# Ledger of designs, part 19: VH-VL binders against E3 SUMO-protein ligase nse2 (nse2)

Target 1, 250 residues: E3 SUMO-protein ligase nse2 (nse2), of Schizosaccharomyces pombe (q4pir3)
Amino acid sequence: MSEAQLKTSLEALSQNLLPGNQNHCSFDFQLKEIDDSIKQVIKCALVAAEIKNNECLDMLDSGIRELLDAKQRLLLMQQSVDTLANKTSENISDFENKSLLDIYTQIFKELIQEYEEKSDYGKYGTQGEYIEFKKTIWHEQNTDGSDFPSMKTFFNVMNTEEQEADEVMVYSATFDNRCPLTLQPIVHPILSTACNHFYEKDAILSLLNPTCVCPVVGCEARLQRSLLKEDEILERRLRRAQEISNLKEA
Key: E = the ipSAE of ESMFold2; O = the ipSAE of OpenDDE; V2 = 0.75 times the mean of E and O plus 0.25 times the DockQ between their complexes.

## First folded at step 11 (VH-VL; framework fv_ontamalimab)

Design i3 (from i1 with heavy chain N57K I101Y; at its last look DockQ between E and O 0.18; V2 from the best seeds 0.00; counts 0 for: pae O 8.6 > 2, placed apart)
Fold by OpenDDE, look of step 11:
Structure i3 (fold): chain C 250 residues (1-250), chain A 119 residues (1-119), chain B 112 residues (1-112)
Amino acid sequence: as target 1 above (250 residues)
Amino acid sequence: QVQLVQSGAEVKKPGASVKVSCKASGYTFDDYGIHWVRQAPGQGLEWMGWIDPYNGKTNYAQKVQGRVTMTADTSTSTAYMDLRSLRSDDTAVYYCAREGYRYYGMDVWGQGTTVTVSS
Amino acid sequence: DIVMTQTPLSLSVTPGQPASISCKSSQSLLHSDGKTYLYWYLQKPGQPPQLLIYEVSNRDSGVPDRFSGSGSGTDFTLKISRVEAEDVGIYYCMQDIQLPWTFGQGTKVEIK
């Protein structure tokens, strides 16, 4: 098999591995769909928590875990293809009489097994999306201004070496609700997906020309219109933070 | 499906004005910037300017500044490019393009509008 | 203005053979955020441009693996490992780190 033939076969393999081959769906497209679904689940969780529907919350918890599993599977599929591509590029002679699909399958099996062997905390407790999901519910149920507990409290994690992903910046009612530009409480928040900072919508959009640097001190993130998103959950949390602040001052 | 559909070809005389439309569909129109790029016959691509449909903020290339006006109608999800005082060197295919979603650049393009300026 | 210079301006390639296009910028395209804001576009005959590569080396959705981008600072390269008939068109590099956004002259890729 020539190098050209091997590469062609690898490309064909990559295309065939993607679920829903109807419209040349890329891994990125599928990942986006999953991300959008996760966001929708979080929104639904806020509503379910507000009306104290525990059954719905349980279903949504199961749903987001499934979505995260699906996301991870896609990522591992992509990684497997990349690994295979790298191996074939390094030594093409080793693959002359081998099935690329078999090699892929082996790579993927090893990766997916490693994921499946993780604890629930390892799978979900350290994922930013799941943390956001739990925080959304918790803050809706706890309006006294208390801090969100460790993610380990949601998982029966006793004496594990697993560390909580403390670096995930998730907005909460305890966050500073002031805009870094206006220095006033935010009325209409908009979130940067590039750096997870949030601003008064009109203030930050006024800086775009067509791009700008995040105005938060120390942040060098480049912003554009498409990276600034309104977030209803964020808006609700900021309102709550303001209410709590007002109560403390009264 | 995300797409941009532009208005049809235009033939204008020198000194006249042309207004090209770009109708967006398949996404939230005011969440993404719109860029305009033109291409003269047999030539390369030239960036003309940008508009934020949400607040109408614009930035124009110096070459067309003073002669171009970009606008957006959120109710119809349509962007417009008005070019005045047309010259022969304005003869080109004009493209509207959307900003990227997860990254920068222009990820979705209109089909182009041919504008011919001739006496 | 940042000047983008492509070489060569035209390239004739036998199907299945590799192709390489160079793009040089008059200024560094490295941003303080650590990203380099160089893009590659392909304009097929009679069509609008389409995004191929963003930020030097990232393929856009649906772009085949035979396309790869590399480089840093002011020197960039687009490579096609195996040119196919569908790859015919004009390739443009672009920067958006500074206004105005500017394109290279374009490189016409044809099949022998």
Scores: ipSAE 0.762, ipTM 0.917, lowest interface PAE 0.7, mean pLDDT 87
Fold by ESMFold2, look of step 11:
Formats: sequence, C-alpha cells, structure tokens
Structure i3 (fold): chain C 250 residues (1-250), chain A 119 residues (1-119), chain B 112 residues (1-112)
Amino acid sequence: as target 1 above (250 residues)
Amino acid sequence: QVQLVQSGAEVKKPGASVKVSCKASGYTFDDYGIHWVRQAPGQGLEWMGWIDPYNGKTNYAQKVQGRVTMTADTSTSTAYMDLRSLRSDDTAVYYCAREGYRYYGMDVWGQGTTVTVSS
Amino acid sequence: DIVMTQTPLSLSVTPGQPASISCKSSQSLLHSDGKTYLYWYLQKPGQPPQLLIYEVSNRDSGVPDRFSGSGSGTDFTLKISRVEAEDVGIYYCMQDIQLPWTFGQGTKVEIK
C-alpha cells in the first residue's frame, strides 16, 4: 500500500476502537462488562466478609485481579494500534512490504510482556477498583472504627512504588533475597501477611505450630498457616534475578 | 459456608481405640490448622492437640501424648483423631475446630462426637 | 501451663438484668507483639462452643453489642448489659499464647 493509504487505513482502525462507533468493532462493550463484573465482585466480597468465608475472599481477590488484567490487555490492544500508526507515519518504508497484522502482534506481545512482569502492587495496588475492594472487606472486618491502612500494607513493598525494571534492585536493597531461617537465597517464596516477611516455603512450614512467631529479629508477629501465601510471580522474578546475577559475574 | 461435620457417637470398652472424623467444607482445607478439644461430662473444655493438614505436622497435649494420633486427608478434606488405650476418663464429647483467619484461636467448631468408654 | 480461673462458676440472672463474669490468668496474656490474647466462648445447651470475643474486647461478627469484654494483663471481664433468654449457657475464657491452650472452668448462666 502507498504511504497515504497505509496511514489512512491505520487511522481508520484506530477510530474503529473509539467509544460509540456504531459501524465498527469497539472495546467499549467489553470494558463495560469488565467494569460491571468488578462491581459484582465487590458486592460478593461484602457478603463473603460478613459470613467469614476466607476462601471465597481469596477467590474474589484472584478474580478481581484477573478482571483488571483483562481490562489492561484491552487497553494495550488499543495502544498497539496507535503505536503502529505512529511508526508507519514516521517511516513508511519499514512497513511497505510487511503484514500489518504481524507487526501489530509483535508490538502487542512486547507491551503485554512488559505489563505481566510488573509487581502485584504496580498492577493492582494503585487501581481504584482494587482499593475499593480492599476497603469494602476492611470495613466489614474491622467494625471497631479503625482507619483503613495504606494499600502498600497489603503488599510486600512498604511505602514504595515499584517499576518492573527496579524490582530486582528493591529486593536486593530491602531484604537481600535471603531466607531469615536458611540464610540462603529464597527459591520458593512464601509471605506472612501478618508481618509482610518472606521465607523459604519449606523452612517456615517446618517451624509452624499454634504459637509460632516470625523468626525475623525484632519481629514479634504470630504466624499461622492461613496467613502464609505463595507468590508464583515473585518466584519467577527471584529466579530471573539469580540468572541475571550469574550472567553479570560471567 | 464454612462447616465442620463430625462422625457419629461411639461406645467403646476400656483398652479399645476410637477414630473420630471431621469433614470440612466451604473453605480450602489445607490452608487452616485443625484443633481437637474434648469435654468430659459436667466438666470444662480441654485442648488435645493441633494438626497442619498441609503437611501433617502435629502438636499434642502432654496428657494425651503417646495415645493420640491426628491425621488429615487433603483429598477428602477430612481430619481424624485416633485415641488409643481408652480409659473410662476418656468419656467425653470430642470437638474439632478450625484455627481462626482474621484472628488467632478457633473460629469454627464441629458439632461434637460423644465417645463413651464403659466396661 | 497457664491456669485460667473464672468467677463465679454459676449465675442465675433475672431477664433484662446485667451479668458480669471474671477471668483471671496465672500469667500475663500480653504477647510480645503488643496484643493481649484472651477469648470468650459461649456454649449454649446442646451446642458446641461459639466465639463471642477475641483479643479481650472485640466482638465476633454477629455478636450483639450487649456483650462487651475488658481487662488487661491477668484480669479480664465479660459483661452482658441485659441478659436475654438466648444468652443462657456456659461461658469460657481461653488463652492461646502458650501451649497447651487452656480454658477457664466455665461460668454457667441461667435465667431464674
């Protein structure tokens, strides 16, 4: 296609994604369905907190995170169209003999990979819907009038916003990625939500008993099985960080 | 709805054993510890022990150490308490209870299983 | 073992009148994390125990506000501001900071 035709085609595609377009496909319907589903999850969370159904609360937490991921995927699809249009406008010769679908797919895959490598706080902790979800549960479970805490208290990063590129540095600076029990690098991280400390999974589980306390010096928090959470995403990041450290030494 | 449902009443002779089951529903079974508490007729509550269903780790009260075995079957979401070498003073209602989520202690109790030991 | 001593062991209460139950532990229930781990359970006739109060003074979900807990250190009190027929049963205090977990002897509350 000529430069003008290609640019016109990409601008038309970008316009087809605009809200209210009756004649072409739009993400407005899907985004609204996601938003409505999030509202329903929050309503269910109120009920689950009222009846003390902790498993349901954990499932709803996972569900709202999946809905937010889906929403972000749709937004990144829209961004990929805009990115493609800008690239063709700046240097049409790079694209004159190439499939636009293949180029779009590459752009989207790189953007979605960047998103999926973000920390849980970066993905969810700053989102208004997730904040409302946690507030709703908190107020039902804390009827003594306690103030809702900072969102960072629900994640492993106190008072710090993280970028994907800096996740490795934050772990190195704040807790050296070593288990306080084994003194070895953590391979299978598990978090105590009572005190936000990480441990090697098998090490801390072998120490649990009904009166167990956190082994970190100066931390007196009690531990129980139901407050220990595995983090598969962090496990992958720790593995990646170790691989990067090995490459730097080579 | 979180629920613990226990097996039915048992009548045993001294020296026998009893195995009480506690089936959990409405939550992820291996994410919570299970406690066992008994209550002799006309008496108060006595903590017997605890099990972590995830890995089978246990702690037993000294008074029953050596006579009790607590187990858990994750595939059926069922905890068991096996009390051996029964004595007449083991006559009691036996309860299972789930460790608390938002607070420590015990939050959900089974309906109880009456074990009567008589010759 | 931490011994939990309740007084009185029995109460007969006129409906609508207040009731007060004392629980004294042989050792402080203040944990090094700054919280005090004292619980109150109610066992209604023919039923298992049910949680009323956790961490001294916090009512469990669905527990009427006529129940209140107070105390510190080794001395604790459960109050029922207006006793109703549904409040009959045996009340137990409990500690869970030291194994074995221990209960008070129980306080039977009945309507006269």
Scores: ipSAE 0.491, ipTM 0.775, lowest interface PAE 2.2, mean pLDDT 82
ESMFold2 (binder alone), look of step 11: mean pLDDT 93; pTM 0.943
ESMFold2, look of step 13: ipSAE 0.300; ipTM 0.711
ESMFold2 (binder alone), look of step 13: mean pLDDT 93; pTM 0.944
OpenDDE, look of step 13: ipSAE 0.015; ipTM 0.476

Design i4 (from i1 with heavy chain N57K, light chain N58K; at its last look DockQ between E and O 0.22; V2 from the best seeds 0.00; counts 0 for: pae O 4.7 > 2, placed apart)
Fold by OpenDDE, look of step 11:
Structure i4 (fold): chain C 250 residues (1-250), chain A 119 residues (1-119), chain B 112 residues (1-112)
Amino acid sequence: as target 1 above (250 residues)
Amino acid sequence: QVQLVQSGAEVKKPGASVKVSCKASGYTFDDYGIHWVRQAPGQGLEWMGWIDPYNGKTNYAQKVQGRVTMTADTSTSTAYMDLRSLRSDDTAVYYCAREGIRYYGMDVWGQGTTVTVSS
Amino acid sequence: DIVMTQTPLSLSVTPGQPASISCKSSQSLLHSDGKTYLYWYLQKPGQPPQLLIYEVSKRDSGVPDRFSGSGSGTDFTLKISRVEAEDVGIYYCMQDIQLPWTFGQGTKVEIK
């Protein structure tokens, strides 16, 4: 089998592995759909928290966990394909009489098993989307300016060996409400779906021609108009952060 | 359904101006850029420029710079391309196109507007 | 300007047979973000162009799996595994890594 034939076979395999193959969806497409759904869940959670609907919050919590599981599965599928591709590229002759699907399946099984063996904290407690979900709810329910607690408080963490949520807390504590372009507090935030950085809306839009590189130091993501989205949750978070800052200065 | 609908065919004399419209529907108009691409008879595709409907920012290809003005009306979700000082070599089908929503490139195209410049 | 060069400019293919189109860029289309910003469009007779492939190898929604894109840096290929009657038209490669956006000359695909 030629290298070209192998690549074609791998590509075909990748497409056949994707859920909903009838729509000719890519991994990226499906991941985006999941991300959009997660964002919607977070928005709903904000509303549910405002009206103190705990039943709805519980349902949304279950929902976001399922979405995160689905996302992780897709990522692991993609990783498995990539791993297979790398292995085949290194030694094509070793794969001439082997089923690529079988090899993929083995790779994927190992990866998914590793994920499934993780604690809930390991699966969700360290995920940015889930943290955002919990923060959104917590801040809505706690308006006294108190700090968001450790993510461990939301999980029954028995084993001390799991990476201390301190890193996540540090990340949350370092939430900078300043625009990387204007260096001023953001008044109208817009979020990059490419890299999850956010900016003053007018500032970043003025930079597009029609694309630009993310202005955040160290980020190399290419931005375009269609990938910049307003985020109501982000806007609320920024407002709250500003309010808290003002209270501390008063 | 996301679609771009362009204005009808135009016949102009040399030196005249033409304004082509592109009406968007099925999506938030000011969230996406609009590009203009033209195709002369029997020729390939030529990028002319783009506009951001949100802030009106534009960038034009050098070949048409000084003669082209792109505008957008957010209230009607319509983009316009005005080409002045028309020449015979401006005879082409003109397309508007939207950038991709999930990825880069132009994922939605108008049906095209034929502009004929003849004496 | 980045020059996009397609070969061949015309191709006549028997239905069911494979087709291959090459596109070469005068500069690398690899971005610092690790992505390569090459696109393939198909313009069917009497229709506007339609997006087939983005970022070298990713198929747009609704694009049949018989279409595949490959390549890196400055050399790219569009392949059709089994050409169908509906695949007739002009294929264009495009780059958007640098202004102005530029297209290849186009490759006319016909059925024998």
Scores: ipSAE 0.025, ipTM 0.548, lowest interface PAE 4.7, mean pLDDT 84
Fold by ESMFold2, look of step 11:
Structure i4 (fold): chain C 250 residues (1-250), chain A 119 residues (1-119), chain B 112 residues (1-112)
Amino acid sequence: as target 1 above (250 residues)
Amino acid sequence: QVQLVQSGAEVKKPGASVKVSCKASGYTFDDYGIHWVRQAPGQGLEWMGWIDPYNGKTNYAQKVQGRVTMTADTSTSTAYMDLRSLRSDDTAVYYCAREGIRYYGMDVWGQGTTVTVSS
Amino acid sequence: DIVMTQTPLSLSVTPGQPASISCKSSQSLLHSDGKTYLYWYLQKPGQPPQLLIYEVSKRDSGVPDRFSGSGSGTDFTLKISRVEAEDVGIYYCMQDIQLPWTFGQGTKVEIK
């Protein structure tokens, strides 16, 4: 393919990026395929943990990390396209004499550099899908009711002050799926990605105004709506555990 | 493609009301708070309030307390700001802004809606 | 209310030269989580504000590295190492640790 043909294709693409164009570019299908694959990896991890196949678990860990990297790259490509479209919509004449490929490449390079500079903890340890993956494995391997540890324990980045706080929480922790606000079993769990604590959804949302401090003793994390994520897998597991508990009391 | 698109300019007389809309797209509307900020001509920015679109909870700035109602319609991904008993000093550009990720404050802003209040 | 005071209120800068904007808050912006919640916004002529800096010194995605923020407690600074034509507009500092959220008065940056 020649440079002239590439530039002609980019000019046509730029025209399709204009506001009001029904041919607007989207990666939604590819993102859905990645999300489905991550969900399947988590399901396979449950089975692999049940049969204690550590080699499979290591491979699944590498696989979900690769899927998350691919997902992030695609999201940044989409963001770069959207950023370019916004710039052309603000003042299209400013770009008449510039290569759109060069502008796009600069936008994407800045975004991907920021991601690539993150530690493994920053890339994966804060992602709800990876947290779900680790929780799924941990709960299958630790049926004695031990609390799920801080995500930082799975990465080589814990500082002494954070580790001491986690150790205090571990020593004081009991097996308890209760909300720290309601003191009742969590029915609709929501996760804080700022501090990895779970709450009853409506209870923690009632505290936001627009923000709140995490109600867990010793946690000072600042919470806002956008950092709270629902956990459907945990919700199903909690519902099943409650059903089993009700049968035992009968 | 995260966007906030606001309704068009309004000219009102003192004592009237205005309802500004803010249509969100490109993200899950219910998962982010919406803030409203205004800017009088030649003046700085003034925070007016916040709404959680999920449950409708609001918090209003004292200066507009009692005259403002913020609402959200999750089925259309649209936030609304209704300002009543308009005065000449309510003449401003009104912005909606999305609650940021990573503690960004307000990361995505609408284009603004000019409201002019004159007799 | 936390009062945010910017200096200067206006700057006229030769292209390629540095610029520095000060923001002082009437109260500490340090939150109990150990982070300081000070933001910088740029409002270009006829446009809404856009986020530049959060948490004192962290750049939003796509913000050029010629923008840098610094400071602690109540004293904060935004620096532009080499001012370009696209940097003209009004810069605002903002805090969100206490309601109402408040902005500085703004600093207008112009090219000579």
Scores: ipSAE 0.336, ipTM 0.744, lowest interface PAE 3.8, mean pLDDT 82
ESMFold2 (binder alone), look of step 11: mean pLDDT 93; pTM 0.940

Design i5 (from i1 with heavy chain N57K I101F, light chain N58K; at its last look DockQ between E and O 0.19; V2 from the best seeds 0.00; counts 0 for: pae O 7.0 > 2, placed apart)
Fold by OpenDDE, look of step 11:
Structure i5 (fold): chain C 250 residues (1-250), chain A 119 residues (1-119), chain B 112 residues (1-112)
Amino acid sequence: as target 1 above (250 residues)
Amino acid sequence: QVQLVQSGAEVKKPGASVKVSCKASGYTFDDYGIHWVRQAPGQGLEWMGWIDPYNGKTNYAQKVQGRVTMTADTSTSTAYMDLRSLRSDDTAVYYCAREGFRYYGMDVWGQGTTVTVSS
Amino acid sequence: DIVMTQTPLSLSVTPGQPASISCKSSQSLLHSDGKTYLYWYLQKPGQPPQLLIYEVSKRDSGVPDRFSGSGSGTDFTLKISRVEAEDVGIYYCMQDIQLPWTFGQGTKVEIK
């Protein structure tokens, strides 16, 4: 089998592995759909929390976990294909009589098993989307300006060696309501879907020519108008942060 | 359906001006940039510039800078390209194109407008 | 300006046979974000250009799987595994990593 034939076979395999092979959907397309669904769940959670509908919140919690599982599965599928591609590129002769699908299946099984063996905290407690989901609910239910608790408090984490990812503390501590461009509190936020950073709407749009690099220090994401969107949840969070800040200064 | 519909063919004399329109439909007009690309007879594609309909920001290619003005009317979802001081080498098919939603590049194109400059 | 150079400029292919077009850029199209900003367009006779490939190897919606893009840095290739009559036209590579956006010269693909 030529390298070109192998590549074609891997590409075909990748396409066939994607759930819902409608209209040549890529991994990226499916991931984007899941991300959009997650955002919708978070929006719904805000409303449910506001009206104190605990049953709905429980359903949404289950829903976002399922979405995160689906997302992780897709990522692991992609990783499995990449791993297979790398292995075949190194030693094509070793794969001449082997089913690529069988090798893929083995790689994927190992990866998915590793994920399934993780605790709920390991699966969800360290995921940015789930943290955002919990923060959204918590801030709606707690308006006294108290700090968001550790994610471990939401999971029965008994004595597991899983050290609290410093990342959760960093996430709560690093929420800055200031625009990285204007250095002022954001009045009209707009979110980058490329890097999940947010800015003053008019400020970031003024930088597009027709694209720009994210102005956040250390971020190298390329932005365009179509990748920027308004987010009502973000607006609400920023307003709350401003209110809390004003109360502390008073 | 997302589409861009351009104005009809134009015949102009050297030194004259031409204004080509590009009407957008099927999407939020001010959320996407509009690019202009031209193609001389039997030649390749040449990028002319772009406009952001949201804020009116523009960037033009150096070859047409000073002679071109791009505008956008959000109320009618229409982009315009005005080219002044026309020369024979401006004879081309002019295309408007939308910048992609999920990725970069131009994913939707107008049908093209033929501009002929002749004495 | 970044110069895009395509080879060959013309290609005649028997239906069902593969085709390959090369595109070289005068500068690297790899961005610091890890993405490479190369695009392929097809202009069919009497039609406007249409997007085929973005970011070197990603097919646009509705683009058949017989089209594939590859490459890195400054060297890129568009391949058609089995050329069909509907694939006739002029193919262009394009970069948008730097203004102005620039196109290759175009490659005319015809059927024998």
Scores: ipSAE 0.022, ipTM 0.502, lowest interface PAE 7.0, mean pLDDT 83
Fold by ESMFold2, look of step 11:
Structure i5 (fold): chain C 250 residues (1-250), chain A 119 residues (1-119), chain B 112 residues (1-112)
Amino acid sequence: as target 1 above (250 residues)
Amino acid sequence: QVQLVQSGAEVKKPGASVKVSCKASGYTFDDYGIHWVRQAPGQGLEWMGWIDPYNGKTNYAQKVQGRVTMTADTSTSTAYMDLRSLRSDDTAVYYCAREGFRYYGMDVWGQGTTVTVSS
Amino acid sequence: DIVMTQTPLSLSVTPGQPASISCKSSQSLLHSDGKTYLYWYLQKPGQPPQLLIYEVSKRDSGVPDRFSGSGSGTDFTLKISRVEAEDVGIYYCMQDIQLPWTFGQGTKVEIK
């Protein structure tokens, strides 16, 4: 291939990557299917709340979070294409000796890492579709006209809810991730949705009884097994924070 | 559809034992405690105890402590209440009930099992 | 044990008329979390008990608006604004803040 042919091909590819071009890559069909699935999840949540099927409600919660993650991934892929198109459009000669796929992959990797660093509140608690999901369930369960609580009540209290995921690393030396029962760093976190406190899983499960209250000093919330939720994503984040703390001490 | 289905009626002699089953469906059995409540003929409701099916932990009412054993089999989603050394005043309908979600108390009840202790 | 005392123990009501049931506990049912854990259950003829009211005044899903609960501390009331044939049965109050969990004696509601 001649140098002139390569430059012409790169210019054509750069134009095709621009937003608004008829040949622009689009995930519109996949995004529509995800949006339709989210709507179906919300419809199912209404029915599950009516029949008091809390297992189904928990599965639907996990499902809508997965759908929102998938939606965000597709949007970031599209954003990565747009970013690449703008970069090649600004200075196409900088890319003549480089793989466009490698550049795209790096752009996407940086964007997806930024998303993965968000707290669960930042990922889901600010999303209109997730807010609608929680409101739909809450209104069915609370027919006495009580006001819908803040979305923050549905998420953990161990970290600032709006922080990026890896900012736990920056602040890990100053926050306490110890279980109030074991006084050791939490390895298998479990959350009480009654008070949003975390515990070591086996410690709190062995303490439970029908009148049990949260062992955190000053907390007055009642506890029961059905109000406890494991969080495997947080478990991974806590392991990472502990590893960083151990490296600082070494 | 959340449901608790209990075993059928039983007639026993004083001194015998009875084991009542409570089969759960429509939810994750391990996530909810199971309570047992009995009702003597023409009388009110009496709480007997609780079991956490996840780890087998129990709490029993003092009046039946030593005579009752509550168990749970997570593979069949079934709770059991075994009452020993039966007396005539144990004649009652025995209910299992699921621990309430977010509102506490008991939200789903079995249909009841009549136990008659008579010679 | 927390003793739960209901009055009356029996109540005959003309259809469409109101009914009121009192429940008194031997100790306050106010929990340190600020909530009061008083429940009302209805046991219809031939059926197990079913939850009507939790936290004194909150209706369970699907419970008609004609049922209302009120009270605080140790004194509680269940009201039925217009008694219907399907409301016949025995009503129990219950507390769950202290083991053993205890019920009132029951109030049998009948239609005249």
Scores: ipSAE 0.362, ipTM 0.735, lowest interface PAE 3.2, mean pLDDT 82
ESMFold2 (binder alone), look of step 11: mean pLDDT 93; pTM 0.942

